# Ledger of designs, part 6: VHH binders against ENHANCER OF AG-4 protein 2 (HUA2)

Target 1, 142 residues: ENHANCER OF AG-4 protein 2 (HUA2), of Arabidopsis thaliana (Mouse-ear cress) (q9xer9r771to912)
Amino acid sequence: EAAISRDAFEGMLETLSRTRESIGRATRLAIDCAKYGLASEVVELLIRKLESESHFHRKVDLFFLVDSITQHSHSQKGIAGASYVPTVQAALPRLLGAAAPPGTGASDNRRKCLKVLKLWLERKVFPESLLRRYIDDIRASG

## First folded at step 14 (VHH)

Design o03 (from n04 with E104K)
Fold by ESMFold2, last read:
Structure o03 (fold): chain B 142 residues (1-142), chain A 123 residues (1-123)
Amino acid sequence: as target 1 above (142 residues)
Amino acid sequence: EVQLVESGGGLVQPGGSLRLSCAASGFTFSSYDMSWVRQAPGKGLEWIGTIYSGGSTDYNPSLKSLVTISRDNSKNTLYLQMNSLRAEDTATYYCAAGPTDYEKFLESGFDYWGQGTTVTVSS
């Protein structure tokens, strides 16, 4: 059951695109995984996918999926909110380090990830002081 | 001009059903993700669900058992079927069109909104 849900989510990542439909479908699978206690496995898979991804555009697609999972979990509260929000918060250094790396090739990635962080700040998804620090770190890394 | 025009609202008894329509014009309907959003008196906006341009649907989990969204691209029309209505479902119901691209939706939200149709659930 757990392995089937994890495998389904991993399979969806292989065809992930930047459309609301593709990201929405992957998000629903991630929320289902949380019901089986797999939120940490899902976030670790996302970290590994981001860290191994060579294409900057695809790193952004994966980070938008992180955003979608985070925001849906935050708004729904319950099992998904209790597991994904703290788990993503703890993983933010690795997630952002992979999705928004320093260097001239990733300036677009940094801008797009900053938009997401500012939305999280506005919607109070994570503590303000933590989000402002990550925002400052990304701006300084360019 | 772009237009989204909701219809089908009115008074319905608790436990009843209602089907809302949203007629679209002035844009390529089949290329947009279409959503229903409602606003109860004195409350904020509540997303009901989205039917994507590719045909799949996504719903607010708290409303999922009560609603079904469909679209007819040949008629440029979006539909909302509501069942087992309760007094708390009293609201103005809006249709909205948004881009299919995730990033554009984050930046701009919905591109087009209807003016709404009012549903009142009361004995």
Scores: ipSAE 0.817, ipTM 0.905, lowest interface PAE 0.5, mean pLDDT 91
Fold by OpenDDE, look of step 17:
Parts: structure tokens; C-alpha cells; sequence
Structure o03 (fold): chain B 142 residues (1-142), chain A 123 residues (1-123)
């Protein structure tokens, strides 16, 4: 069942869009994966997808999925909250590096990732000092 | 003028059921993701669930009560069926309309809110 959930999640990433419905469906499946202890694997998959993605707009979509997973997990008590939040936190350098790479071509990505980081800051999803650091780093790269 | 009008709230005993309705007008109902949100006395807003414009649903997994969200686009109406209600479900329940775009929702949240309907679960 774990493998089925994982594969389903991966499959869903192929059709991911920027709609709340699409991201919501993927998020729901990610949460299900966490029940099988797959949170780290899910995050790693997202990182790999981000790193291999050639289209900037799709990188943003994937990062929005990260945001959705993170926020849902943060607001929930249980396995998902206990797994995804720390996992995403630890993976933030890679996630942000892939979603908002340096260079003039990714300025829009940086802007949108900043929106998410600021939201996380406002909602205290991660330590303030950590988020501010990443915010500053992204700004400096632009 | 945009309006969301909730109805169906009231007093119900623990274990009871209640069906809330939200009548929408003044905007293209079918083009919006519709959500139910509640606020218990002295607490913050709690997301209950969303039925997307495409018809799929998401629910807050933290909810102890069984909830079902549905919509009738032909009637511009959103529904919330609640079963096995508990005292903790006492709250003002709001329907809200949000954009289908994730980024826009991140930026501005819900576009429209109802005035709310109060549900009191008490023996």
C-alpha cells in the first residue's frame, strides 16, 4: 500500500497545475504517504522533480505543493505534522535552490518563493531566524 | 452585489446531525472553490473543508465529526452535512468563496464570506 501511495503521488506530480484543486489532491496524497512513513521520500522526490524541471513555472507549481504540504502538516496534529514539517525544514536549502535558482531568468520564481516564505514567517511555520535567513538569501540572489 | 448567506444553524443535541446551506449570488458560483470555515467562541478560524470547482473535496483531518461538503451549481448553493456532532462543534459556521488559483489564494485568501450561521451543540 505504501508503494501504491508513493507511485500515485509521483504520478500526480506529472499533471500538477497551479489550481488549488490540483495542489490539494497532491497534498492529500502526500499526507497519505506520510502515514506509511514516506515523508522523507516524498520530499526527496519533490526535490528531484524540482532539480530536473526545466520550466520555471512548473518549479513554482511544485514549490506551491511544498507549501501546501507544509502548511497542512503544520496545522494538523499527527504523523503528517510530525514528519513533513521537520523534513521540509531540513530540505529547505535544496528546495529553494531548485525552485528559485539564481539568475535573471528566475526572478519571478524568487518573487513567488518569497511570498511563500513570508507567509511561513507570518504563520510561524518555521523558526523566524531561519526563514529570515532564506528570505535574505533569495533577495540577495536577485 | 455578491452575497453568501448561510442557513441551517441552530441548537442540536450531541450525536445529532445538521445540514447547513450557503446560498450564493452576485458572482459565478461554479467558477469558485467553496469552503466551510468555523469559529468557536474564543478561538480562531478553523478550516472545515473545500469543494473545488471541479467537484473534488478536501476536509480537515482534525475534525472529529463526520462532515460532507457538496454543492449544487444549478442552485448556487453550498452544503455542509454534519453528523455525530459534539459540544466542540459549537461555532459560527461560515461559507467562503475562494479563487481556483493557488497563488491568488495565497495572496488574498477568500474573495467572499458569508455572515455565518451559529451552531450550538448542547444537551
Amino acid sequence: as target 1 above (142 residues)
Amino acid sequence: EVQLVESGGGLVQPGGSLRLSCAASGFTFSSYDMSWVRQAPGKGLEWIGTIYSGGSTDYNPSLKSLVTISRDNSKNTLYLQMNSLRAEDTATYYCAAGPTDYEKFLESGFDYWGQGTTVTVSS
Scores: ipSAE 0.895, ipTM 0.952, lowest interface PAE 0.4, mean pLDDT 95
Fold by OpenDDE, fold request of step 18:
Structure o03 (fold): chain B 142 residues (1-142), chain A 123 residues (1-123)
Amino acid sequence: as target 1 above (142 residues)
Amino acid sequence: EVQLVESGGGLVQPGGSLRLSCAASGFTFSSYDMSWVRQAPGKGLEWIGTIYSGGSTDYNPSLKSLVTISRDNSKNTLYLQMNSLRAEDTATYYCAAGPTDYEKFLESGFDYWGQGTTVTVSS
């Protein structure tokens, strides 16, 4: 059921850590949500969590979850979870803005977001021109 | 010296079952997330699944055959049980050890790889 999957995913966010196991479990739930057409809702939830998060290190954890969802969806284009690729692409300005906000206090966040963007570029997850622009923007804000 | 040694590969008929093993040595096995990856002839690497240090598992949803990954930390051994095998499961199967930290894995991938064991599914 869609509601069950959504609630389970949201619950996982409360205990999210930087381990592959934690991020993997959350990713699996996100993919399940996509089967019920909830990809946009999941991404919006992640944006809200990022925007309301006060700890920079947790913002990074949440963005790594975005990375995990995106890459799993990219590698599984034939599955319902593939809906996350265009959804995340459209939401990238908001996701990056929340994960790596302006200011000297977020310099480490910018560095880690850049790592993800460069990986996406290498793996051709999104158009090169788009990723190059975001990479340049983050560098310029640092 | 770090070693990952796969075994159990061979020739099986379609619909058959096979259990692969991966013996680890030279590192703290229990502290690593362990994965199975395969490469079919002429194709790229395909992730099969991961069993994390905490014991939970993830699997590639694109797999058509039933797979189960398990581990025995007391024996430093990783297992891959495969059932209902198909011709498309023909590949060299590798075990790999990766860090538990997502960022570290993002940067460097798997720390250790086995030499691989070959599975051929043919009637």
Scores: ipSAE 0.894, ipTM 0.951, lowest interface PAE 0.4, mean pLDDT 95
Fold by ESMFold2, fold request of step 18:
Structure o03 (fold): chain B 142 residues (1-142), chain A 123 residues (1-123)
Amino acid sequence: as target 1 above (142 residues)
Amino acid sequence: EVQLVESGGGLVQPGGSLRLSCAASGFTFSSYDMSWVRQAPGKGLEWIGTIYSGGSTDYNPSLKSLVTISRDNSKNTLYLQMNSLRAEDTATYYCAAGPTDYEKFLESGFDYWGQGTTVTVSS
């Protein structure tokens, strides 16, 4: 079941699109992975996929998936909330560094990631001072 | 003119079942993700579930065993089947249409809402 859930999630990442349906399916698979204790592996896979991704628009799709996993986990009780929220928080420097890099080619990426961070701030997903620092860092790089 | 019109609400006994319908017009129904949302008296909105334009579904985990969402694109109609109803399911039930694009949904939320249909679960 662990290996099946991990393989299904990894396969879904290969075909991920910016639709609510695609991101929703991948999110359900990620939540299933957390039930088998695989949340850290899922987040590391997302980091590696983001860091290796050459297409800026694809990086945004992946970060939207991070958003979906984070918000669903934040709203749920249980294993997903206990594992994904802290794990994503610890990974934010790498996630944002890859999804919203500095430079003229990623201006759109930074704008879209800022919208997500502002939503996280409004919904109190992570500590306010932490989110404000990341928001300021991204603004300074643009 | 865009319209979402819910029907099928009313009084039902505890343990009963009820099927709600939402008739859509004025937009391309098959191109939208369709959702059911409810509001119990004195409470906030509670998302029930979504059926995507591609046909898959997502549900509020607390309601998943009690509800089934379906759509008939040939009739531009969204359905909500509710079973094993309890007093706490008393609410106004709304259908809503949202964009399929994740980013657009983050920015705008639902594009269209119905006026709601009332469901009262009482012996």
Scores: ipSAE 0.813, ipTM 0.902, lowest interface PAE 0.5, mean pLDDT 91
Fold by OpenDDE, fold request of step 18:
Structure o03 (fold): chain B 142 residues (1-142), chain A 123 residues (1-123)
Amino acid sequence: as target 1 above (142 residues)
Amino acid sequence: EVQLVESGGGLVQPGGSLRLSCAASGFTFSSYDMSWVRQAPGKGLEWIGTIYSGGSTDYNPSLKSLVTISRDNSKNTLYLQMNSLRAEDTATYYCAAGPTDYEKFLESGFDYWGQGTTVTVSS
């Protein structure tokens, strides 16, 4: 069943859109994966998708999924909270690097990632010092 | 004028069931993701669940087994069915309308809120 959940999640990424419904569905699948101890694998999959994605708008959609998974896990008690929050935190350099790469071409991506980071800061999803560092880094890249 | 009007609240005994309704007007109901949120006395807002414009649903995992959200777009009405109610379910229940776009929701949250209907679970 773990493999089924994993494959379902990966499949959902192919049809991911910027709607709350789409991101919500993918988030649910991610949460299911966490129940089987696949949180790290899910995050790695997201990183790979981000890194291989050629379309900037799709990178944003994928990062919004990361946001959804993270915030859901942060606000909910249980396995998801214990798994995804620290996993995403550890992977933030790669996630942000892929979602908001350097260069003028990705300025909109940086702006949208900054929105998410600021929201995480406001909601205390991660340590303030850590988030402020990443916020500063992204700003400096622009 | 945009309105969301909740109804169906009241006093119910533990173990009882209750169905709340939210009547929407003044906006295109079918184009919105609709959510139920509650606030218990002395506590913060708690998300119950969302039924998206496409018809799929998400629930707070702590409440999923006890609640069902549905919508009737022909009546511009949102519903919350609650079963096996407990004392801790005592709260004011709000319906809220949110945009379907994730980024917009991140920026602005829900566009519209109801006034709330109070549910009291007590023996």
Scores: ipSAE 0.894, ipTM 0.951, lowest interface PAE 0.4, mean pLDDT 95
Fold by OpenDDE, last read:
Structure o03 (fold): chain B 142 residues (1-142), chain A 123 residues (1-123)
Amino acid sequence: as target 1 above (142 residues)
Amino acid sequence: EVQLVESGGGLVQPGGSLRLSCAASGFTFSSYDMSWVRQAPGKGLEWIGTIYSGGSTDYNPSLKSLVTISRDNSKNTLYLQMNSLRAEDTATYYCAAGPTDYEKFLESGFDYWGQGTTVTVSS
């Protein structure tokens, strides 16, 4: 049950694309994982994938998945909302650091992460002061 | 000219079902993710579900057990089946076409909207 959901989610990460369909499928699996108390493990898995990913465009895809999981959890509430929103918030420095690492090669990543952060700000997904701080940090690193 | 035209709305008894259609024209229907969205009187938009261009579906968890979305690309038509209707399901139901790309959708949302069809659930 829990292991099956976890493995299914991890499997989806290997074939993740920037389509709404792909990200939606992975998001559904992430939500299922949360039902088994695996939200922290899922976020940690995403961080590890981001940190080990060598392709910048794949980092963006993974961060878009983070966005999808976060926004879905925020809007749907329930177990997912109670689990993923605070977990992602706590892990946000690592997520952003991995998704938008320093360097000229990651300028597009920074721009796309910035888009997501601004959306989170607009939709009040996380505290305003926190998001503005990260927005400023990303801008300063560009 | 791009058009999305919903049909099938009307008065439904509690416990009844709705069967809505959305006829699309003026764009490549098969290349779009198609969604149903509704708006109840005095409330905001509520996402019902999406059928992606690849054929898989996502549903609002609160409605999932009662909703089926399908599409016929040969007819450029999107369908919504919803069962066990309650008064709270009274709303204008819209079909919408969105890009398959996640980033594009984040930026601009749905590209096309229908005018909507109204469903009233009342005894």
Scores: ipSAE 0.893, ipTM 0.951, lowest interface PAE 0.4, mean pLDDT 95
Fold by OpenDDE, look of step 14:
Structure o03 (fold): chain B 142 residues (1-142), chain A 123 residues (1-123)
Amino acid sequence: as target 1 above (142 residues)
Amino acid sequence: EVQLVESGGGLVQPGGSLRLSCAASGFTFSSYDMSWVRQAPGKGLEWIGTIYSGGSTDYNPSLKSLVTISRDNSKNTLYLQMNSLRAEDTATYYCAAGPTDYEKFLESGFDYWGQGTTVTVSS
């Protein structure tokens, strides 16, 4: 069952688009994975996908999925909230590094990641000091 | 002029059912993701669910009552079927139209809101 959920999620990543519907579907699968204790594995999978992705717009889509999973988990009580929020927080340097790498080619990525970070700050998803640090880092990289 | 007009609210007994409607006009209804959101007295907004332009649905897993969202694009109408209603379902229910693009929604949220229809669950 866990393997099925994992594979379904991974499969969804291959057809991920920037629509709310697509990201929502992937988010649901991620939440299902969390029920089987796979939250860390899901986040690691996302990191690997981000790191291996050559297309900048695809990196943004993947990071938006991270946002969706994070916000969904933050707003909901239960296993998902307890799993994904701390896991994403711990992995945030790698996630941001992969989603918004240095260089002029990734300026749009940095801007979009910054939007997400600011939203997280506004909604108090993570500690303010932590998010402000990452916001400053992204700004400095531009 | 864009309009979303909710209807169907009213007084219902616990355990009862209610079907809300949202009539949309002034925009391309079929191109929007449609959502239901509610606000109970003294509480914040709570997302109920979304039916995407593609026809799939998402629901708030925290909902205790059974809900079903549907849409009729030929009528530009959104529906919310609620069953087994409880006192805590008392709220003003809003329909909202949001862009299909995640980034746009992230930035601005819903583009259009209804004025709401009030549901009171009481014995």
Scores: ipSAE 0.894, ipTM 0.951, lowest interface PAE 0.4, mean pLDDT 95

